# Ledger of designs, part 28: VH-VL binders against q58102

Target 1, 198 residues: q58102
Amino acid sequence: LMDVHVLFSGGKDSSLSAVILKKLGYNPHLITINFGVIPSYKLAEETAKILGFKHKVITLDRKIVEKAADMIIEHKYPGPAIQYVHKTVLEILADEYSILADGTRRDDRVPKLSYSEIQSLEMRKNIQYITPLMGFGYKTLRHLASEFFILEEIKSGTKLSSDYEAEIRHILKERGESPEKYFPEHKQTRVVGLKKEI
Below, E stands for the ipSAE of ESMFold2; O stands for the ipSAE of OpenDDE; V2 stands for 0.75 times the mean of E and O plus 0.25 times the DockQ between their complexes.

## First folded at step 14 (VH-VL; framework fv_concizumab)

Design U4 (at its last look DockQ between E and O 0.69; V2 from the best seeds 0.00; counts 0 for: pae E 4.1 > 2)
Fold by OpenDDE, look of step 14:
Structure U4 (fold): chain C 198 residues (1-198), chain A 120 residues (1-120), chain B 112 residues (1-112)
Amino acid sequence: as target 1 above (198 residues)
Amino acid sequence: EVQLVESGGGLVKPGGSLRLSCAASGFTFSDYYMSWVRQTPEKRLEWVAYISSSGSTIYFPDSVQGRFTISRDNAKNSLYLQMNSLRAEDTAVYYCAREPWYEDEYFDYWGQGTTVTVSS
Amino acid sequence: DIVMTQTPLSLSVTPGQPASISCKSSQSLLHYEGNTYLNWYLQKPGQSPQLLIYEVSNRFSGVPDRFSGSGSGTDFTLKISRVEAEDVGVYYCMQSIQWPYTFGGGTKVEIK
């Protein structure tokens, strides 16, 4: 089996990506990124246990999300900042791992690498970048997720979130900013159990 | 056919309590999130409560936080709303509404509603 | 809380003619992932609300093609290409991007 390192947030998309990769004959290693701001990786860790995949937390430079916070304050919109963080994370991980994957969906806007960006990354770093969910429509993905997972919704922006947003929110708060101004608190889906064996 | 049937409404004095029930049928109840939504006499719609499939996640608006409790019994295909310390402004038709997780089809099915009147 | 404002308050339409309802939000309903959390509901006389459109432009199952939704950011529109008698009722928009969910005040559609 070929090892694949999957960027993992504990959400349904990254979880489904890992499951798909396993079924394709890969050996998924789940990676949650932390920037040393808050321990926001706990939910992802729990989800990884539920899924039965190897999981580790990688700590990266806080400056990355600090810059993201700056970008958000400047643009008044989190999209570019999230894109920056994700691209930066991929660049860093590409120096250590030969096969990277994430839960980028076909219909996602951010974060999402363009074809040119993917080609550049793969060529420059000599890696394989896999986005299993790009071949499926939104309805199909939800259907697939429903077959495998017990899903719950949590409020976004809580300490339970294991995505980039969680630590960025904290930085904004430290700076006297209101995270809610930039990140509306909405429902986020998390995997809390399995409906069937993977 | 998806069906939601509310019950438990009635007349109650301010400060009183009431428990609403919603009986679900025609679908796998435990797979869906559920909410209560009320409609005031002025015909305004207000979200009142949310509960996840397992009941582990619950949300309320500030207007009812601390006074209302939402719960579910998946074995009985039932949703409940315990309303305490009722106020005149709580007077409304209360609907239970289904929320599928697989699509952002919020409140894709509603019950017929049960009327709650809070009056001295 | 996000404030949802609908216009007009009421609309009287001749059968077969088009209708248009506007919904404006006090802040953007666009999530950075790309989803826009705006829904439309119809409450027919004596009935409970029913879902018409979700995520701005997606028709719910069983909703006729004459209904369409459009818009982005803070401005949204529901259109009925040819109003029929069965379309009479009050239409509501709702945002679901953040808690608490909030509804517009409603637009009453009547037949002339």
Scores: ipSAE 0.050, ipTM 0.690, lowest interface PAE 3.5, mean pLDDT 91
Fold by ESMFold2, look of step 14:
Structure U4 (fold): chain C 198 residues (1-198), chain A 120 residues (1-120), chain B 112 residues (1-112)
Amino acid sequence: as target 1 above (198 residues)
Amino acid sequence: EVQLVESGGGLVKPGGSLRLSCAASGFTFSDYYMSWVRQTPEKRLEWVAYISSSGSTIYFPDSVQGRFTISRDNAKNSLYLQMNSLRAEDTAVYYCAREPWYEDEYFDYWGQGTTVTVSS
Amino acid sequence: DIVMTQTPLSLSVTPGQPASISCKSSQSLLHYEGNTYLNWYLQKPGQSPQLLIYEVSNRFSGVPDRFSGSGSGTDFTLKISRVEAEDVGVYYCMQSIQWPYTFGGGTKVEIK
């Protein structure tokens, strides 16, 4: 039916977005972004296989995350840089795909497009941008994720997590910075199994 | 209703070993992340071990790395801390503590504690 | 490791009077996704620690509204608007923004 390309990290939110889109009648194709710095996509590949969705890795210009590292050093805070990367990725993918989705949640702050930014992206690129989790609060997302997934906690950036952080941390190290100064080591999740038929 | 009950503490000579247990009840143990936190005689609180709900992710601070191991038996609602090569500075009350969800990074329930004393 | 510093080390408070406890971290506890990972615990005499406040200002279930938390970045405060006898004990702040989780040294609150 209608193909949708889902920005995919292998975590609970991007996985749940793909499941919801499948239930709505879309055909999800999962996309993990890499910048050629390190092979940070491997855990996402494993999760995509578990979920049973088609998956590909798209390698984008390393300069994008080099600029993100510049922004972090200048601002002393990673939020604007993560937002910049996310917006840039969406702009690039919008040239190739007519229906895009991600795991953005209602209560997220960064990365997250405003409604006006969504409208601009959709109109300028003639695409649909779908954020299936936007209508759900934390309690609902916890319930849904627990219903569908077996989750495993990982330390952010330590298992080559498939978000933008892993490659940006690597660039910061190359520049003589301590990534821990800007990116706290905290837990993240990955989906390691299914409890329920998709 | 949520209960965490530690056991296995006692007096041990330096270099010795102890195994602590934590029996959980009143909740679905396999859904929760678990930690061991110790309180020294000076009343400092120190996080000493972490295990994910499935047991697949484990973390130790440097002070106990290589000497302590953590495990869980989800079928028996039990958490364990194996402490080897014990030192005087490991003397503390040991608590098991529960994290409710991966995004809820705090300990919502603690056990009553078990005392470990390491002295010659 | 993130160092958590509490002041004062102890307080003696007349019943019904306010109390204020400071907690300072050596690094910001604000995660770039927007959460601030600072928590408060109370250990009553002879008991284990119990959660009071999570993520700066959210009272845990059953915690009276006389307890409030505030702060941002590296500076945090726990306030008790009117101290009661049941509030005696040692108060600890804890950061959970990164591993290892670390606690403040504690603030002992007593009734005069």
Scores: ipSAE 0.315, ipTM 0.768, lowest interface PAE 4.1, mean pLDDT 90
ESMFold2 (binder alone), look of step 14: mean pLDDT 93; pTM 0.950

Design U5 (at its last look DockQ between E and O 0.70; V2 from the best seeds 0.00; counts 0 for: pae O 3.7 > 2)
Fold by OpenDDE, look of step 14:
Structure U5 (fold): chain C 198 residues (1-198), chain A 120 residues (1-120), chain B 112 residues (1-112)
Amino acid sequence: as target 1 above (198 residues)
Amino acid sequence: EVQLVESGGGLVKPGGSLRLSCAASGFTFSDYYMSWVRQTPEKRLEWVAYISTSGSTIYFPDSVQGRFTISRDNAKNSLYLQMNSLRAEDTAVYYCAREPWYEDEYFDYWGQGTTVTVSS
Amino acid sequence: DIVMTQTPLSLSVTPGQPASISCKSSQSLLHYEGKTYLNWYLQKPGQSPQLLIYEVSNRFSGVPDRFSGSGSGTDFTLKISRVEAEDVGVYYCMQSIQWPYTFGGGTKVEIK
């Protein structure tokens, strides 16, 4: 089996990506990024155990999310900052791993690499970048997630999330900013069990 | 058919307590967020409480925080709202509302409502 | 809290004519993931509110195609292409991008 390193947040999308890759004959290694601000990777660890995949936490430079916080304060909008973090993470990981994957969906805006950006990354770093969910519509993804996973729904902004937002929020708070001003709360899903064997 | 049926409304004095119930049927109750929304006599809608599928996440607006509690019993397909220290401004028709997961179809189904009147 | 402002307060429409309702939010309802959290509800006389539109422009199941939603950021519109008698009631917009969820004051639609 060919190893694939999957950026993993513990959410339904990254979980589904890992499952799809496994079914395609890959060996998924789940990677959660932490920037040393807070231990926000706990949810991802739990989810990884549920899924039965190898999981590791990679600690990257805090400066990356510090810059993201700066960008958010400047732009008053988190989109570009999240895009920056994701691109930076991919560039760093591409030096170590040959096959990278994430849970980017067809309908996602951010984070999402353009075709040209993907081509550039793959050529420059000599890697394969896989986005399994790009070929599925929203309804299909909903169906698949419901078939494979037991899901719990939570609101964003809780300390439970293992995405980039969690640590950025903390930095903003340390700076005397109100994260809620920049990160509106929305629905998030958590995988708490399996309905089917993977 | 999706059904939500509220009960427990009535007349209560200021400072009193009341417990509302919502009975759900026609869908897998445990798969959905649930909320309480009230409508004032002036016909304004106000969100009152939220509870996640497992009950692990709960939210209230400042207007009812510390006075109201929300809970659910998935085995009984029931949602509850315990209202303490009631005030005149809490007078309203209280609706239970369903929130689907994944898609953001907030409050896709509402109950018929139950009336709560707080008056001296 | 996000303030939702609807205009007009009331609208009297001749059957078969179009209607338009505006909803403005005090801040953007666009999430960085691309979703806009604006919903429309209709409360018919003597009934509970019912969902019409979610995420600005998506019709809920069973909602006739004469209903359409549009807008972005802080400005949103609900349109009824041809008003029917069954469309009478009070329409509410709601934001769900942040707690607490907040509703507009409502727009009463009547038939002339």
Scores: ipSAE 0.027, ipTM 0.630, lowest interface PAE 3.7, mean pLDDT 91
Fold by ESMFold2, look of step 14:
Formats: sequence, C-alpha cells, structure tokens
Structure U5 (fold): chain C 198 residues (1-198), chain A 120 residues (1-120), chain B 112 residues (1-112)
Amino acid sequence: as target 1 above (198 residues)
Amino acid sequence: EVQLVESGGGLVKPGGSLRLSCAASGFTFSDYYMSWVRQTPEKRLEWVAYISTSGSTIYFPDSVQGRFTISRDNAKNSLYLQMNSLRAEDTAVYYCAREPWYEDEYFDYWGQGTTVTVSS
Amino acid sequence: DIVMTQTPLSLSVTPGQPASISCKSSQSLLHYEGKTYLNWYLQKPGQSPQLLIYEVSNRFSGVPDRFSGSGSGTDFTLKISRVEAEDVGVYYCMQSIQWPYTFGGGTKVEIK
C-alpha cells in the first residue's frame, strides 16, 4: 500500500479526503500542524481516532505564523497570510514526504495552490501532491459526507479548532488586535462520529 | 411540504417565564441546524438562539445570554425555547427557522411565528 | 456585531417598473475562502419571511428571475426588474459570515 500524508484538521473536508484515499488503496497518515502557540491540535487527534487512521502533530517554527500575523495587520485581510502559511507548510512537508494530500476543494479560493504552483512544488521537491476533492462538486461532497460522518460545528478560531486560523488569532490577540476584525467567528465543522465503517 | 409550527406565545409579566415550541414536519429534522429569530413591534429581525443538529452546540447573542435556553428533541421533531427573566424588549413575534447542515448558511424555511408580549 | 444598513426605507413603485434596494455592511462579508455571506428575504403582508437570494446572487428555488442580487465586500443590491403585485412587502438583507447573524432594517416596497 502506498503511504500518503494528509494535512488534517478534523473537519469534513480533510476527513473526507482521507477516507477517499483509503478507499483508493492508499494508507493514510494524518498530519496536524501546530506552531507552538496553543495546543490547537486536540480535536484533530480525537477525529483521527474516530476515523481509525494514524495521526501525528508536527510542530513548526512559530515564526511562520508570526509572519502571517504581520501580513494580516499590514494588509487588513487574512487571505494572503493563510495562503502563505499553507504554501510554507507544504514546502516543509515536501522535504520529508513523497506523497502529500489535503482537503482542498474546487471552489475554495484560499488556501489553494494554482495548477502552476502544484506543478512547481511537485517538480522541485520530486513529490506527488494529491487533492482528492477537486473532481467533485458540492452535491457529491455533501452526499459523501452524509454517508460517512456525523458532523457538528464549532466557531472558527476557538482553541478547539485545529486549522491555521486558531493560532494566528491567538497571536493577533497577544498583539492587542481584535482577531474578529480579520477573521469572522464563522462556523466550521468537525467530525464527531461515523455512520458506517470505512 | 416543509412545515414549522410555533406555539406557546402569550402575555406575560416582566420577570416571568415562557416556553416556546416548534413542531417540524416534511423533512428530516435531525439533519438541520435550528434557530429562533424574533421580529420586534418595529419590524426589526433579531436572531436569538442557535442549536446544532445533535444539540451539542448552542449559541445566543448577548441580549438573551443567561436568560434563554434552547433545546431540541429529534425523536419528537421538536425545538424549544425557554425564556426566563422576560423584559419588555423581549416582546416580539418568535419564529423558528431551519438552516441546512452542509455549507448553506441561510434560513431556508421559517415557521408562522408565535407572539410573545411582555407587559405589566 | 456587524451592522446592516438598508436604503431606502420605503419605496413606492408603479407596476411593471424596476426597483432597487441597497444593503451596506459595517464589515466585509467576503470570507477569505471565497464565499460572500449576504442573503435576501421577503416578508409579504401577514406572512413570515421567505428566502429570496443566498450568497449575494443565487436565487432560491421558486424565486422568479426578475429578482437579481449583486455586490461585493460591503455593498450589495437587490433588483426587481419588473415589480408585480405579489412582490409587495418588506425586504431584508442578512449577513451570515459571523455570529451573531444580523439583519438590515428592512425596505418596504409598495405599489403606487
């Protein structure tokens, strides 16, 4: 079986990507990124147990999200900063792992690599980068999620969230900023159970 | 065929309590997030409570935090709003509204409304 | 909280003529992942609100094509290309980008 390392937040998209890769014959290894700011990885660990996949937390340099916070304060918009973090994480993981995946979807704007950026990453690092959800539209993704998952919501940016946003919000707060100016307290999903065996 | 029917409204004195119910039919109730939205006499709309599909996640705005509680019984297809320590500004028509569980962040169906009047 | 401001407050329209309603938010409704969380509702006389348009410009099922939405960031518009008698009522915009969800103050549309 080919090992694939999946960037994993415990949300519906990264979880569905892992399930699809398993069904395709890969052996998924889930990776949650932490920057040492807060222990934001705990929900992702629990979801990984629910899904039955190996999981680890990789701690990267806090300076990555410090720079992201600098970008947000300067630009007053979080998109470029989130994209910067995602690209940087992929570059770092590509030095260690030859097959990477994440939960990127067709209709997402950020974080999302362009086709030319994907080609560059794969060529420069000699890896495969797989985005299993890119070929599915909204109706199919909804159907697949409902087949496998019991979902609940969380507010984005709580310490229970395992995406990049949680630690960046914390840094903004440490700097006296109101994270809500840049990051809406929007709903995010988490996988809290399975409806059927993977 | 989707139906949401509120009940339990009425006249109550300040400081009193009231429990609203919303009966759902024509859809799989447990697949929807539910909210209560109120319309003041001035015709302003205000969201006042949210509950997730399982009931594990609940939110309120500051205006009602600590005074209102929300619950659901998925086996009975029912949503509830317990309103305590009622104030004159809580006078409104109360609607239950459903929100699809998957990325559709809007209220696609609303009930008929039930009127709550808080006056001495 | 995000403040939603609608103009005009009231609008009298000759049947068959266009109508335009503005909604402005105190913060951008564009999420950095790419969606804009601005919705429009119509409350007809004696009825509860009904969804017209979601995510700026998408008509909900059964909504006539004379309704259209546009805008970006903080500035949004609902247009009715030819107002009909059944279109009378109060129109509300709503943001769902963050808690608490908030509504505009409403725009009453009447036949002149």
Scores: ipSAE 0.446, ipTM 0.818, lowest interface PAE 2.9, mean pLDDT 90
ESMFold2 (binder alone), look of step 14: mean pLDDT 93; pTM 0.950

Design U6 (at its last look DockQ between E and O 0.70; V2 from the best seeds 0.00; counts 0 for: pae E 5.3 > 2)
Fold by ESMFold2, look of step 14:
Structure U6 (fold): chain C 198 residues (1-198), chain A 120 residues (1-120), chain B 112 residues (1-112)
Amino acid sequence: as target 1 above (198 residues)
Amino acid sequence: EVQLVESGGGLVKPGGSLRLSCAASGFTFSDYYMSWVRQTPEKRLEWVAYISSSGSTIYFPDSVQGRFTISRDNAKNSLYLQMNSLRAEDTAVYYCAREPWYEDEYFDYWGQGTTVTVSS
Amino acid sequence: DIVMTQTPLSLSVTPGQPASISCKSSQSLLHYEGKTYLYWYLQKPGQSPQLLIYEVSNRFSGVPDRFSGSGSGTDFTLKISRVEAEDVGVYYCMQSIQWPYTFGGGTKVEIK
């Protein structure tokens, strides 16, 4: 039974990734990343309990999200910054864990490693990197999530979200920027219950 | 066939109140997010209220925040809009509109509308 | 709030001829996840609005293929390749990338 460490936000995608891996025979361990800016991990902890998987919060250097904020201010677009944070997180975790996974979807552009980036990460770190949702389109993922989960919407600007954005928004505000200029307030989801056996 | 039928419109004086209802049929109402959208006499469309499928998440634009409330009764397949402190600019045709579950945030079906006239 | 600007305000079209409607947003409608939150609706005379196009270019169920959407960022276009009598009405674009959801002012399409 192989252990897999799943980057976990408490949203439907990372939760569904963990469920799929469990169904495939892995033993999922959920990891929520924090950068020490705000306690953005709290709702992810609650969702991990609901799902019944082991969970930990790993605090990484705040400078990672400080650089992300610099990139956003310079480029006026958050995509490259979010990609930078995600890649950096994976590089750091790959030094400690041999099987990593996340909730990256087929139809996402950011955060998402390219084929060559995945191959490079796996080869350089001698790990497996698994993206269980890559085989499914958006409509299928929506149906699967609705089969397993009771969902609640959280706005993307909510300081309790665990998707990198909350802490970056906080840093932007500390710098006198309006986070809404870069991050439209949009819906985010969290899993608050189960409809079906995992 | 998806059906949304609004009712409760009418003539009301400024400062008055009115309650709109929307009866849903032809789909599993409790699976869907719902909104109210109004159309002014100039034919402008304005979103005015949003409620999640369970009723736990509710949003309003600033123009109606604090004056309107939205609710639903999933057992009766019904959506409601309570409008208080009505103003002349609230004069419009009010539609209930269905949003697909969660991620698409658009209106795939609209009701027939009910007319609210706020006139001194 | 995101301002949605449609042009022209009205079109008078001979049946069978093409029509083109522009929608410009005051901010990009592209979310960094990769999805563009731009939608088109038609309100026929005496009817409520109906969905035509979701996510810029995808036709909703039952919408004829003479309707096509295109564009990116802040600039979007709805085309009707051959206008028919049933296409008469007011066309609206809408954004849902952020709250509040906002609509364009509408483009009235009439038959000459």
Scores: ipSAE 0.165, ipTM 0.726, lowest interface PAE 5.3, mean pLDDT 89
Fold by OpenDDE, look of step 14:
Structure U6 (fold): chain C 198 residues (1-198), chain A 120 residues (1-120), chain B 112 residues (1-112)
Amino acid sequence: as target 1 above (198 residues)
Amino acid sequence: EVQLVESGGGLVKPGGSLRLSCAASGFTFSDYYMSWVRQTPEKRLEWVAYISSSGSTIYFPDSVQGRFTISRDNAKNSLYLQMNSLRAEDTAVYYCAREPWYEDEYFDYWGQGTTVTVSS
Amino acid sequence: DIVMTQTPLSLSVTPGQPASISCKSSQSLLHYEGKTYLYWYLQKPGQSPQLLIYEVSNRFSGVPDRFSGSGSGTDFTLKISRVEAEDVGVYYCMQSIQWPYTFGGGTKVEIK
């Protein structure tokens, strides 16, 4: 099987991406990024166990999320900052892994690489970048997720998620900022079990 | 057909307790998040409680936190709201509402409601 | 808490004429991932609320195409292109971008 390294947050989208890749004949390796701010990878680790995929945590430079925090404070909006972090992570991982994937959806706006950015990344780094969910509509994704996963909701900001937001929030707090000002306390979906074998 | 039927409403004195039930049918109950939403006599809608599919995640607004408890029995396709230390401002029609997951159609189906009146 | 403000409080419309309802939120309902968590509900006389529009502009199943939702950020509008007798009731907007969910005060639509 061809190994594919999947950026993994423990959420339904990255989980579904991993499952789809497995079904397509790939061997998914789940990767959760940590920037050494807080151990926010625990949720992803648990989800990875549920899914039965290999999982590892990669620690990257704290400066990346520090800059993200700066951007958020400046722009008063987290979108560009999240985009920056995601792009930076992909660039770094592209030096180590030949096939990268993530849970970017068709309807997502951030983080999301443009077509030109994807082409540039693949050419420059000589990698394959796969976004399995780009070809599916909302209804299809809902159907697929319902077939495979038991889903739960958590309140953002109260429980540690394994996404970029978690550590950025912490940095903002350290700086005397209120994360809630920039990150709404929205519901997040996580995988807590399987309905059927993958 | 999706159906939600509330029961258990009635007249209660301040400080009293009441337990509401919601019977679900026409869909796989265990796959859906559920909420209670109440409508005041002034016709204002207020979210009251949330519970995840398995019941592991529960949320309340500050107005009822510590006084209300939400639970579900997926085997019985039932949702419950235990209301303690009731106040006059809790007087309302209480609806159970279904929440599909995947962040789309919040409260896509409502019950007919059950009336709770808190009065001395 | 996010405050949802609807205008007008009431609207009397001649059958076949259009109607427009405004909903404003005290803060943006746009998530950085691109979704906007604004919903519209209709409560017909003697009935429970029913979903009309989800995420600003998507019609729920069975909702006629004369209903349309639009807007962004903090300003949203529900439009009825041709009001019918069955459209009478109270319309509510709701946000779910953050806890607690909050509703607008409602707009009563009547037929002249």
Scores: ipSAE 0.070, ipTM 0.696, lowest interface PAE 2.7, mean pLDDT 91
ESMFold2 (binder alone), look of step 14: mean pLDDT 93; pTM 0.946

## First folded at step 15 (VH-VL; framework fv_concizumab)

Design M1 (at its last look DockQ between E and O 0.72; V2 from the best seeds 0.00; counts 0 for: pae O 5.9 > 2)
Fold by ESMFold2, look of step 15:
Structure M1 (fold): chain C 198 residues (1-198), chain A 119 residues (1-119), chain B 112 residues (1-112)
Amino acid sequence: as target 1 above (198 residues)
Amino acid sequence: EVQLVESGGGLVKPGGSLRLSCAASGFTFSDYYMSWVRQTPEKRLEWVAYISTSGSTIYFPDSVQGRFTISRDNAKNSLYLQMNSLRAEDTAVYYCAREPWEDEYFDYWGQGTTVTVSS
Amino acid sequence: DIVMTQTPLSLSVTPGQPASISCKSSQSLLHYEGKTYLNWYLQKPGQSPQLLIYEVSNRFSGVPDRFSGSGSGTDFTLKISRVEAEDVGVYYCMQSIQWPYTFGGGTKVEIK
């Protein structure tokens, strides 16, 4: 029984990654990262119960997302900041856990580690980093998610969203910025039920 | 075959109300987000309402906020638009349009139903 | 709201000749996750709009390869390599990166 710690937002991609790992014989443990800005992890807790996987919230230093906000204000776009947060989270978790996973897709741009960055992380930390969705195209992922999950939309950046964006948007508001200038108001999905036994 | 059929359009005076319906068939209705899009007499397209698969998330542009209500009945494969306090600028052909839950475009549109608001 | 500007407003094209339609957005349609949310629709005479191209350059099912889309950021183009009689109608671009979704003003394509 190999434990795998899955970075988990409660969205369709991280949920599907956990399901695939379970089907492959791993024992998934879901981890939602919080930075102490708002209690954005509650959606992920609900979804973890629905999926039937163990779940924990790990609180990391708020300064990580404050730095991300600095980067967004400086560069006028969020990509580098989101990548910075994700890489920082993986570096921290790699000190604690020997097998890490997330919901990174083949067609994603950010957050996404390059092959060389993955190799570096794995070798320096003596861990495995698994991206179960990398081998699947968009049509396959749509089919699999539809087969397993009942999905509901939430607006990006709500306090119920458990991705990095929610807390960064909150920090931008505290600083007098309009988060919508950098993070388009866009739909996000959450898993609210199962169609099929895992 | 995907089918979307609107109904309920007509002539109404300013301040009046209408309820539009859209009957869906040929696909799993509950897997799709739904929108209403209108086309003005000048042929401009305007998105006017959006509803998530479960109905829990709903959006309107400012032009209709507080006057229009959108709902769906997944058991009946039906989408509805309640339009209240109608104004002359609401005169348009109203389409229902489906949006795949993982995509951000309208892949199929209904035939449209005409709403005319005039004194 | 994102303003979508189409040019030209109309085209009169000899059958078999090419046509090109431009669409420009008031801000980038590239989402930081990597997708660009620009779509094209065709409304033929007496019909409802139909999806032609999604995400800049992907032809929807059943769309002939004489239609192609290109562009990035804020600047997009739809090309028809050889206009046929059934291509007559009004072409619209649409952004879907954020709410409210917004459309270009349309480009009417006619045969003469």
Scores: ipSAE 0.154, ipTM 0.721, lowest interface PAE 5.4, mean pLDDT 89
Fold by OpenDDE, look of step 15:
Structure M1 (fold): chain C 198 residues (1-198), chain A 119 residues (1-119), chain B 112 residues (1-112)
Amino acid sequence: as target 1 above (198 residues)
Amino acid sequence: EVQLVESGGGLVKPGGSLRLSCAASGFTFSDYYMSWVRQTPEKRLEWVAYISTSGSTIYFPDSVQGRFTISRDNAKNSLYLQMNSLRAEDTAVYYCAREPWEDEYFDYWGQGTTVTVSS
Amino acid sequence: DIVMTQTPLSLSVTPGQPASISCKSSQSLLHYEGKTYLNWYLQKPGQSPQLLIYEVSNRFSGVPDRFSGSGSGTDFTLKISRVEAEDVGVYYCMQSIQWPYTFGGGTKVEIK
């Protein structure tokens, strides 16, 4: 089996990506990024255990999310910042791993690499970048997630998610900013069990 | 056909309690989130309560927090709203509303049940 | 809480003519993922609210194509290309980007 390193947030999308890759004959290694701000990787760890995949937390430079916070304050919108973090993470990981994957969906706007950016990344770093969910619409993904997983809702900002947002929020607070201004409270989906064998 | 039928409304004095029920049919009840939404006499719509599929996640607005409780019985396809310490401002038609997971809207509403809080 | 403001309060329309309703939010309803959490409901006389449009511009199942939604950020519009008698009622916008969910004050649409 070919090892694939999957950016993993513990959410349904990254979970589904891992499952799809497994079914395609890959050996998924789940990677959660932490920037040393807060231990936001715990949710992902729990989800990884549920899925039965190998999981690793990689700590990257806090400056990355510091820059993201700066961008958010400047733009008054988190989109570009999240894009920046994701691209940066991929660039860093591409130096270590040959096959990378994430849970980018067809209908996602952020984070999402363009076709040209993907080609550039793969060429420059000599890697394979896989986005298993790019072929699926929102409804299909909802269906698939419901077929494979037992899902639970969590409220953003109240529970630490294992995405980039969690640590960025904390940085903003440290700076005397109100994260709610930039990150409205929303529902997040958590995988809490399996309905179907992987 | 998706159906939601509310019951339990009535006249109650301030400080009183009332329990509303919503009977669901025509769909797999356990697959959907449920909410209560009320409409005031002035015809304003106000979200009142939310409950996840398993009941593990519940939300209330500040206006009813600590006074209302929401629960569900998936085996009975039923949703409940226990209202305590009722106030005049709680007077409204109460609707149960269905919310698909990951879809942030109410796709189906019941006919409503009227709650009147008056001395 | 996010405040939703609808205009006008009421609208009288001749059958076959177009109608337009505005909804403004006190905060952006755009999530960083690109989804905008603005929904439209219609409450016909003597009935419960029913979903018309979700996420700004998506018609719910069974909703005629004469209904359309548009907008971004904090400014949204519901349009009816040709108003019919069955379109009479009160229209509400709703934000669902954050708790508590909040509704506009409603726009009453009547036939002349």
Scores: ipSAE 0.019, ipTM 0.608, lowest interface PAE 5.9, mean pLDDT 92
ESMFold2 (binder alone), look of step 15: mean pLDDT 94; pTM 0.954

